# VH-VL binders against q9p7v3, part 9

Target 1, 220 residues: q9p7v3
Amino acid sequence: MNKSIFIQLQDQIDKEHSIREKLTAEVDLLDEKLRVLQLLLANCEQNLENQEEILEALEIIKSKTRGLAELASNFPYYKYNGVWDRSIQKVVYLYLLASWTGRLDKSLRPTYSLLSLSEVGQILQVPVFPEESTFHLSIEQYLHAVLSLCSELARQSVNSVISGNYHIPFEALNTIQKVHSSFQVLSLKNDSLRRHFDGLKYDLKRSEDVVYDLRIHKLV
Below, E stands for the ipSAE of ESMFold2; O stands for the ipSAE of OpenDDE; V2 stands for 0.75 times the mean of E and O plus 0.25 times the DockQ between their complexes.

## First folded at step 7 (VH-VL; framework fv_praluzatamab)

Design d1 (at its last look DockQ between E and O 0.02; V2 from the best seeds 0.00; counts 0 for: pae E 22.4 > 2, off the site)
Fold by OpenDDE, look of step 7:
Structure d1 (fold): chain C 220 residues (1-220), chain A 120 residues (1-120), chain B 112 residues (1-112)
Amino acid sequence: as target 1 above (220 residues)
Amino acid sequence: QITLKESGPTLVKPTQTLTLTCTFSGFSLSTSGVGVGWIRQPPGKALEWLANIYWRDDKHYSPSLKSRLTITKDTSKNQVVLTITNVDPVDTATYYCARSYYELWYFDYWGQGTLVTVSS
Amino acid sequence: DIVMTQSPLSLPVTPGEPASISCRSSQSLLHSNGYNYLYWYLQKPGQSPQLLIYLGSDRASGVPDRFSGSGSGTDFTLKISRVEAEDVGVYYCMQALQTPYTFGQGTKLEIK
């Protein structure tokens, strides 16, 4: 084997490493902002006064995501998507949550609906079905985000009972049921996604239990 | 048990300021989603919404009366106060305070009401 | 302001018979979230109003099942399947889609 071949390989290794470092740096910045937004949305009922902060955080995340998209578009998607997959999944999740809870805009009225992948793409101004070589929101990222949303809705349903918002559990259950039914018709090839989907059964049961309790106590 | 009770003068002269206090128990305005509203009812007439206040101290007023209305809360005392300035005989009514919830926007528990007469 | 119009304004009913009250809004009360922000209250003689129906069709706690709310958009109906003596009073519809919250004129239900 010619020594020159190894030199070329090393150069390529160095190049790839450099690319990953650049992407990681951007993702790290994004992750920092995601943590902020997650905290803001974790107690949405208590933090209605912070709607302006939420909107600002959403805009920042949008900007950072777009920046990442631009940078990543210079490189093969499937070679480097491991660097940002979890972060982008979280981005999508937070936007789904914001929309569902009515915190995505100034309306402050819950939609109790699930944004589609296309809608999320439109909001973030990021492609969802582009050529394989370009940065895009993947179906897998979206599906993970939806499952994460269901978990959060199950959690919030309990909290809503405490706060006297008795309609939330019903909406949460309805959403989770729809998601569950939808996922059943999907041919999931990804092991990670399958595992995550298995957790949905627990969330569904939890949500059902909350609604059942409300009914037996005649609170609704 | 949830209760609300209105208190204040039952007779007010025109141009004076009416101050009503709602004292409640069984719930707290520190609780997320909780609010208190004021509704009045002139004798033999329909109900009229006046103002709401919520746990986060956001306030909503009837636009037609906004310039004359002030609603405030004292969470520690479980009290909400409504002030109406420059009262007129047309303001003669039974005044109710009631519990409300954010997003549901109903009034599920009401006080017994207090009749306020505006007369010279 | 959204104008709420009830009909009839007077409703004499024989005990045991059904009753129906209509409420119309000057604009749709259906929000994009799928809920109608329409409420029904009953004010019994000498008492404070009490909540019967919220969000168009949901029955408040403690409200008998003989009461039901239906409708969407601009047309709503409160039904009592079997009127009882305790149902006497003035019924009000209210919208809370936007401020100011506005009430109907009231429907006085009386026993024949």
Scores: ipSAE 0.100, ipTM 0.693, lowest interface PAE 2.7, mean pLDDT 92
Fold by ESMFold2, look of step 7:
Structure d1 (fold): chain C 220 residues (1-220), chain A 120 residues (1-120), chain B 112 residues (1-112)
Amino acid sequence: as target 1 above (220 residues)
Amino acid sequence: QITLKESGPTLVKPTQTLTLTCTFSGFSLSTSGVGVGWIRQPPGKALEWLANIYWRDDKHYSPSLKSRLTITKDTSKNQVVLTITNVDPVDTATYYCARSYYELWYFDYWGQGTLVTVSS
Amino acid sequence: DIVMTQSPLSLPVTPGEPASISCRSSQSLLHSNGYNYLYWYLQKPGQSPQLLIYLGSDRASGVPDRFSGSGSGTDFTLKISRVEAEDVGVYYCMQALQTPYTFGQGTKLEIK
């Protein structure tokens, strides 16, 4: 048996572990900042005084996403993309939410509107639809982020009634309805994405119920 | 670690062609979005952009210099080459190469620069 | 060509105090996509330029948060909230809205 072959294989294993460790460390730092922004945006309709904190968190996340893109560009994309896939989904989701709530500086869409994948890529300065296998925002990441947005909008719709902000439930319902209709024309081959979409009906129902209750009590 | 290094002649006579090579490490021009640009700085003066080349061989040239500039790449050697034809003493400058990204257009990593003097 | 004009050209600052550098472009740098194609670089003595700010206000990787960029259209500002000795050098603004990409004449930041 040729022992030098196994020494070469061990060296390859060590190099790949080192690469994954570098990437994971950067993703962990990004995840910390994502948690901060998620908490800030969860209550943003009730706290307009946190705008500076939201903008700071958005800039940190953009910078760290760009840093991850640079580091990742040194390695084969599809070998390592699983390291950041879910974290990048959350980056996209939080940018969609920041834009929808009117808290994103330089948003390409007005408040209560949905950014496209291309627009998110422009704002984050990250490629979409690349011709080569390099770091980019994927269609699946974007679609998951849109569905996560709908869940959060349904939740905030309920909370906005408590705070007396009765316009939010109607805007949330409008957005969720548009997403629901748009997804029905997609062929969802991915099991994870299909299961996520199947849950959208509960967000839609919850949002519809809030609007119905407002109309019955003549609050709008 | 990302590094770039400029190489070429330090003295060139007027009317000759100046050929500069940027050799880099830590990144590849096979990566989508990646590019390399050339910027020069005459002694004691401001920076002047010359040209960019990107991973798909998309090339951008300073319009006033376009007829004299050619930028090419060799992805397998991690090299980008700039040529300037019919040089003149006004082309005396420190020449930098720097990494860029398509759609972002910044220059985030720069070489140390190489001084090229055009004189008889 | 878009002309980039910086002010002041020389900026003496006491360490620990704020500094502000202005950059004006001869035409708007605001693209219809909502971005300002304006960039800030620092060239420390004897060194190559380094990127500080891109797209008007975004800090490059590793740049301290005491540096901030602001402005839109034709008027842009680089601010340093607390100048440190290592911040000395020449600051350049650049536009990349259209070719040729053009730089300002530079602002020399110095400790007084």
Scores: ipSAE 0.000, ipTM 0.406, lowest interface PAE 22.4, mean pLDDT 86
ESMFold2 (binder alone), look of step 7: mean pLDDT 94; pTM 0.955

## First folded at step 11 (VH-VL; framework fv_regdanvimab)

Design m2 (at its last look DockQ between E and O 0.03; V2 from the best seeds 0.00; counts 0 for: pae E 14.7 > 2, off the site)
Fold by ESMFold2, look of step 11:
Structure m2 (fold): chain C 220 residues (1-220), chain A 120 residues (1-120), chain B 110 residues (1-110)
Amino acid sequence: as target 1 above (220 residues)
Amino acid sequence: QITLKESGPTLVKPTQTLTLTCSFSGFSLSTSGVGVGWIRQPPGKALEWLALIYWYDNKYHTTSLKTRLTISKDTSKNQVVLTMTNMDPVDTATYYCARSYYEFAYFDYWGQGTTVTVSS
Amino acid sequence: ELVLTQPPSVSAAPGQKVTISCSGSSSNIGNNYVSWYQQLPGTAPKLLIYDNNKRPSGIPDRFSGSKSGTSATLGITGLQTGDEADYYCGTWDSSLSAYVFGGGTELTVL
């Protein structure tokens, strides 16, 4: 039996643990800022005075995402991407939401429209579709983020009626309808993504109901 | 070929209601993302956007005139209609209809325009 | 007071370059795509630039657009006498829930 074989295996295990600890520490810092931005964007149609805070949070999140990307680029992508996968999904989601609501400076799209995966990557200065397995925004992260956006738009559609902002429900419905149609042409092999998409019809129904109520009461 | 054409009265008296029709061909308002808008231009002055309607019947009006403007569509006739109440001589202008896209917020095809004069 | 501000006129000789500015705010140019329109004398406006810097089919590459912060710029190189026209910027304003045009810029080719 060769003890050096097991010592070498243990050394590799320790190295991988250390790498995960470094990555997790960066992700934890990112997650704290994501929570702040999510709260700011949750009621942004009712509060235009928080725009400076939103812009500051977006810049911090961009900086931390790029810092994570630089650290992660030293290691095999698919071995460690589970550490940041959901957090980066939330980064994409919040950028989509900030852009849709008109709260993102230097957005590549008009208010009430969707950024593409490539456009999010351009704004964050993070690769998409890399030729090698380096840090990048994944298609699955983007697709989950788009579905999460639809859920939030349906929720904000309901709340916008309270504030008297009656155009938001129509814009939300249009976006959700487009996403629903686009996803029907996809071959979703990922079980998590299929389950997420299955819920979209409830977001669509909720958004339709708000628009119907506005029309029947002639508020628009 | 995509075309739009404005029609309606060329002379209107003050306080009357103006009704303009945009008849278009080469595209349909059943297409997702498509809209038709109205823009006017007083003689020698700048363009002024008035209203916009999208394929899903969502409507937008310039804030200064929103109580005077109504925009509607008839998708089966390929028509969009603008009505403007309480006309005044300052509303004398050339009125254009133009095709728009929701996600891009621009007007890519324009009608030739129709000149409306408001006088006693 | 216009939402989007353009210089009222610019002029240059044939073959030269001109730029036309369009100044706005975060609720319009800052967070929305800018388009440019050319209106030749006696004609309807024509789309010249969309999505800040893209040209429709048939528009020569001597027309260019750019955006920085809350300002947008139309560039025209190799100026020709046929370029004499009024030029308008336009964009969506999220605070007004409305489309807005600039006041227009009259280009004269000397």
Scores: ipSAE 0.007, ipTM 0.449, lowest interface PAE 14.7, mean pLDDT 85
Fold by OpenDDE, look of step 11:
Structure m2 (fold): chain C 220 residues (1-220), chain A 120 residues (1-120), chain B 110 residues (1-110)
Amino acid sequence: as target 1 above (220 residues)
Amino acid sequence: QITLKESGPTLVKPTQTLTLTCSFSGFSLSTSGVGVGWIRQPPGKALEWLALIYWYDNKYHTTSLKTRLTISKDTSKNQVVLTMTNMDPVDTATYYCARSYYEFAYFDYWGQGTTVTVSS
Amino acid sequence: ELVLTQPPSVSAAPGQKVTISCSGSSSNIGNNYVSWYQQLPGTAPKLLIYDNNKRPSGIPDRFSGSKSGTSATLGITGLQTGDEADYYCGTWDSSLSAYVFGGGTELTVL
């Protein structure tokens, strides 16, 4: 056997490793910013004065995402998407949440509405439905993000009642119902999505219960 | 700073029920995606996943011990409780609680573990 | 029988590179993200790699992860004495609706 064959293979392995390290470094930076935004948005019902911080975090995340997209576009998407899938899903989720809660400065949709994948792509200025070889927001990432949004809406629904914002539970329920109906017509092939979708039933029930209680007390 | 700590009895008699509590800080089990799981490790043996509970109260248990295990949460107290019935000396192990996430399950923060010995 | 298979032990001299394999099936490694854990003697496990190839903050770049098909690999370059530990792979199994760990690999630094 030609020893040169193995040298070539090792070289390819090293190159792939180097690429993954570069991508991981960018994703790590993105993840740090995502943590900040997640904390900010989780406390939106309690602290309305952090709007400037939210907008700043959104812009930073946008910038980091675009940077990642640029770097990733140099490599086959299908080979390296495992490096950023979760982080990008979280990016989409947080933008959905920011938009739904009216915290997104340049939202394409009214408050309490669900951004489409295309709209998220437009806001982030990253491709959707492009060639498979280029960086893009995937349908799978978007669907995970939507389900995560529903869970968060159910949580915030309860918190909003405590804070006296009685319209939020109604809007949350409406959104979750629509998502639930939409997902039922989808053919989900991904096991992760199936598992995540199972949680939606609980979120829906939770939201229904909150709204029901509010109606009984004639608060909505 | 995120921390988890296991508490409960360190000595259990055979056939008795073990109740362990995981108290955590630095995060909330009401946050989307957050879960807390239990993992045990017998002396000199491999890690064994036992159970997992998520923010929306979805629960998972290892099949081999499903009939013996119950996991629950108290979000307001930042606690997760694991109960295991009909304890046997073979269940002697260090028990860990750890934080997880739903979509991409991994355990990123662990408690120090509590050693439980089952002996008559 | 373990759902994920690891070699029971690996060894190398300081400065060398080692790899630890983790073999599974389509219902676990094939369809789900793999994580790796380091367990130093007498301590709790520590997350080393998540989402197949991502490093948590504080983990040096000499640790790497990869996944191909139904197998995953942990790579450690520039081996140090402090790397002597047990290493576990873990992932979700969709068929079992359970998280599963490998049998663990004992790394000895010679």
Scores: ipSAE 0.000, ipTM 0.481, lowest interface PAE 14.2, mean pLDDT 89
ESMFold2 (binder alone), look of step 11: mean pLDDT 93; pTM 0.951

Design m3 (at its last look DockQ between E and O 0.03; V2 from the best seeds 0.00; counts 0 for: pae E 12.4 > 2, off the site)
Fold by ESMFold2, look of step 11:
Structure m3 (fold): chain C 220 residues (1-220), chain A 120 residues (1-120), chain B 110 residues (1-110)
Amino acid sequence: as target 1 above (220 residues)
Amino acid sequence: QITLKESGPTLVKPTQTLTLTCSFSGFSLSTSGVGVGWIRQPPGKALEWLANIYWYDNKYHTTSLKTRLTISKDTSKNQVVLTMTNMDPVDTATYYCARSYYEFWYFDYWGQGTTVTVSS
Amino acid sequence: ELVLTQPPSVSAAPGQKVTISCSGSSSNIGNNYVSWYQQLPGTAPKLLIYDNNKRPSGIPDRFSGSKSGTSATLGITGLQTGDEADYYCGTWDSSLSAYVFGGGTELTVL
């Protein structure tokens, strides 16, 4: 046997491990900030008292996402994109949520509207449809984020009634219905994405039930 | 502190129905995306997924046992119940309950397991 | 045949590095996220890796996961006697509409 060949294979394995560890360390730092923003947006719905903290968290996340993009661009995209894939989905999701709730400064869309993938890329200053295999926001990341937003909007419908904001359930239902109809025209080849979309019907039903309850009790 | 604990009979006879209860704390099934699943492990053999139930009462069962399995939840009691009919000696195993997330399936917290022997 | 194939056993000395493979298909590993579970003797399984390469809090950096095509790999460096356990890969399988585990790999630390 040629022992030099096996030594070369082991060296390559070690180098790929080192690259993944370097990328993972940056992603872990991003994830810490994502948890902060998630708490701020989940625990202070329609309350503007924490707006400064939300804006600060958004800027930190943008900065860390840009830093990750610069680091990741030194390596083949499709070999390593699994390291950040789910974390970037969450970045997109939280920006969509911040925009929808009116908590994103300089959003490209009015409150209760969805940012497009291209608009999210513009706000984060991250490529969306690169011709080269470089760091970018993927279609799958965006689609997962939109579905996650719908789950949160269904939850907010319940909580907004508790807070006395009876307008939110109708806006949430309108958004979830539009997402549902838009996804029906897609050919979803990704099994994970198909499973995620299949669950949307539960969010839709929850949101419909909230609106129905408001009408029965004549709160609207 | 997230914990899950299985309870139920440790010995059943063939053809009897097994009912197992998963009691958990530190999380709620009212949280979107959260669920509980059941996995079994025959002595000295691999893990086998049985069923999951999620926050909206959406349920999933392994196809080979679907006609024998029933899964239900009581969110206010933090409990999930698995019922398995027509037990056979090949169903002798340790039965685990575990927490799961709907969007990306994995089991992050597991109970200690309860060993169920099916023997005449 | 098993849906997810793992070697039945592996062994290595303390301080060494070991890898455990998990081979599947496009209906499972190829299009779904892979998790790894550690089962110490006489105990319940514990989540070791999720989403292909993420570690839950409390899992040391010595454990790593990766995925390429329809195959996944668990790596363990700086092997310790406490790592002696059974290791299972797991993922969703779309053709079976079921969650599936590999057959398990018994790691012996000599």
Scores: ipSAE 0.005, ipTM 0.544, lowest interface PAE 12.4, mean pLDDT 86
Fold by OpenDDE, look of step 11:
Formats: structure tokens, C-alpha cells, sequence
Structure m3 (fold): chain C 220 residues (1-220), chain A 120 residues (1-120), chain B 110 residues (1-110)
């Protein structure tokens, strides 16, 4: 093989690497903001606390996500989506959580309801179900986010009891049950999603146990 | 320079487990978007994709062999390992590892392949 | 049985043009990028075309790829003896959540 061919190949590799680095830099900035919002949303039972900070964080994340979308749209989606996939999952997750806990615009969905992928796309102003060559929120990202939401709801249900918010465990259970039933009709071929879904059973049980305990102690 | 090399036994008895290792250089599985896949080719037959693993330990397996296949990585060693249980003569093939990017669009660098024969 | 269908063989004289077809469905070629691989006798496959029609560095422009609907085509102009090889198309299948190869096409230079 001609040495010149190898040089050309290396050049192409370097170009691709440069693209990944640019995308990674944007994702890193996004991740930093996601950590902030995650901390703010750690307690869903505190409906009025830190509302302004939450809204600000949401807007920042929206802006960063849109910036990433714009940059990413210059490149084939599935060549580079691995760079932002988990981060975008987290973006979706946090917006789902914010909406569920009533920290997002209630005109979109009532409290304790689940936003659809389309709704999340609309909120973030990013495409869903578009050409695969362009940036979009994927079904897989959304499904992972929903499962993550269920885990968080199960966790927060316990905390809500400690805080004296006894209605939250019921709402959480209801949501997790609905998600569980919905996923059962899906043909999951992705190993990652299948594994994540397996964890949902545990979350459901946890949520059921919390509600059971509340009933036994006549707290509800 | 990017290189991949397959290593492991070239002869396996039926019902035994095959363990193949892909050692690579010139890239890292710590890099976002980077992955490694395994493809096999029976003598005189077509290429068959088996499994892929990526930097975040996301794993994909062909459905037909999912219960028999396990893919793992050691990022620090630049190695990917494929295990296939319950080997059968029908699994005789040349096994390749190749670099890929998330998700599954193409394999741009291939190892030379290792021939595995399943025989009593 | 194969998700992607290729002709088992094609042949042409040196200097001529050949085309290799790859037919699939909406869940694979229809919605995903197609790649082509060249496998010379006794060697590992080599990436020839990616993203339907893009050539990696070092691949001459006499190799071309195209996609229309649920089918893809590899074109080779100025056929050379050194082009004798097996050619495989490949793509992601969304319904199977798997990468799939065609059955391969043996190219013979007459």
C-alpha cells in the first residue's frame, strides 16, 4: 500500500477526531448545566422551593441543547450521536421530571403526567423523527429517559413520605405502573434498553411497598 | 496507525466456549463514539455481524446468537473480548474484529481475522 | 433469508463498467446509510464506500455508490484485474436492531 494512501487516511481520521472533539466540548458544557438542574430537582415534593433557579436552569439547558443541535446538524447523526447520546437522555429525563413535579409549564401537561417525545421536542425546539442525518431526539433516548424517571420517582416517593407528602407515592406508583404496562407492548431489540427495562420491575416493587406501608400505618 | 488483531484458539471442540480477544492500537475505546465489532465468515460464505461494544459499554448482539454471545472491553488494555458458548461445527469461520462508530454504520478498520475450527 | 440481497456474481472485461445491486427494505436501506466492502481473495474486508456514496481516503473515484429507495448500487468503472473480489453491502436494520450484510457478490474480470 502506497504511503500516500496512509497519509490520506490519517488525515481523514484526524478530521473526524476534530469533529468529535468539537462536539464533546459542547456536550461537556451541557453536562455541567445538567448537573445543576439535577441537584435542584432532587426533591420533587418541594413544589415552591428554588422555582426560579429551576426555570433558569431549564432555559440554559434548552439553549445549550439547541446550540448542540445546530452544530451537530452539520454532520451525519449516527456517526457522532454517541458523543451526546447519554447527555441528551439526561436532558430529556430532567425535563420529564420537571414536568412531572409541576416545575415546568402546567399548560403543557398536568402535574404527575408524562410528557411525550413530541412534546419534549417542542419544548426544547429540537426535531423528533426527522432524517437520520440530522440532529434529533431519538426514541431510544426518550425511552431511557422515561425509565430513569421511574427510578427517580420511586426514590423520591420514599423521601416524600419522610417529608409528610403522602400523595406523592401514589402518583409515582400510578406513573410507574403505566410506564411498565406501556413498555410491555414494545419490541425492545436494544440490549441497553432491555437491561434498563429490567430495572423497572424493581422500581415498581419499591413504589408498591411504599404505598403499602402508608396504608398499613393509616397515613392515607 | 490503526491496527486490530484477533487472538484466541484456532481449534475448539463442540459444546466448548470460544473466547476471542481483539487487541487494537491507534485509537481508544475511551473516545466518545468509538466502538469495536465482531464479524465472522464461514468458509465460502458471507459476512455475518455478531456484536458491537462502544465506549460507554453499550452492547449490541445479533438476535440469532444473543444467548450465546458476550462482548466486553478493557479500555486500559485496548482489548475487546468476545465469548461464544456451546460451539458447533456450524460456527467454524474466520472471525474478524473491526473498528466502528456509534451506531453501526460502517467498519473502517479490520483485523486480519482468525480462523476458528470447531471439530471433535 | 438474507435481509440484504445481492447478485451472487457479476463479470465484465477490463476497462468496462460493472454495477452491483443491493436490495433491502425500508427498515434497513430505506432509512439508513449503506456501506460497501471489498474483500480480496484470502484477505480481510476493506471499507470501500460509506454513507451511501462516500469514499474513504485512498479509494479511487472509479468506485461509486448510490442509493435509491430501498436499494443501493455499487459502481465500478475502468475495471481492473485487481478488482476481482467479493463485494458486500451493509447497513443498520432498525427493525432488527442489528447490522446486516448482503450475501456478497463475486466479481470476475474476464
Amino acid sequence: as target 1 above (220 residues)
Amino acid sequence: QITLKESGPTLVKPTQTLTLTCSFSGFSLSTSGVGVGWIRQPPGKALEWLANIYWYDNKYHTTSLKTRLTISKDTSKNQVVLTMTNMDPVDTATYYCARSYYEFWYFDYWGQGTTVTVSS
Amino acid sequence: ELVLTQPPSVSAAPGQKVTISCSGSSSNIGNNYVSWYQQLPGTAPKLLIYDNNKRPSGIPDRFSGSKSGTSATLGITGLQTGDEADYYCGTWDSSLSAYVFGGGTELTVL
Scores: ipSAE 0.012, ipTM 0.485, lowest interface PAE 9.2, mean pLDDT 90
ESMFold2 (binder alone), look of step 11: mean pLDDT 93; pTM 0.952

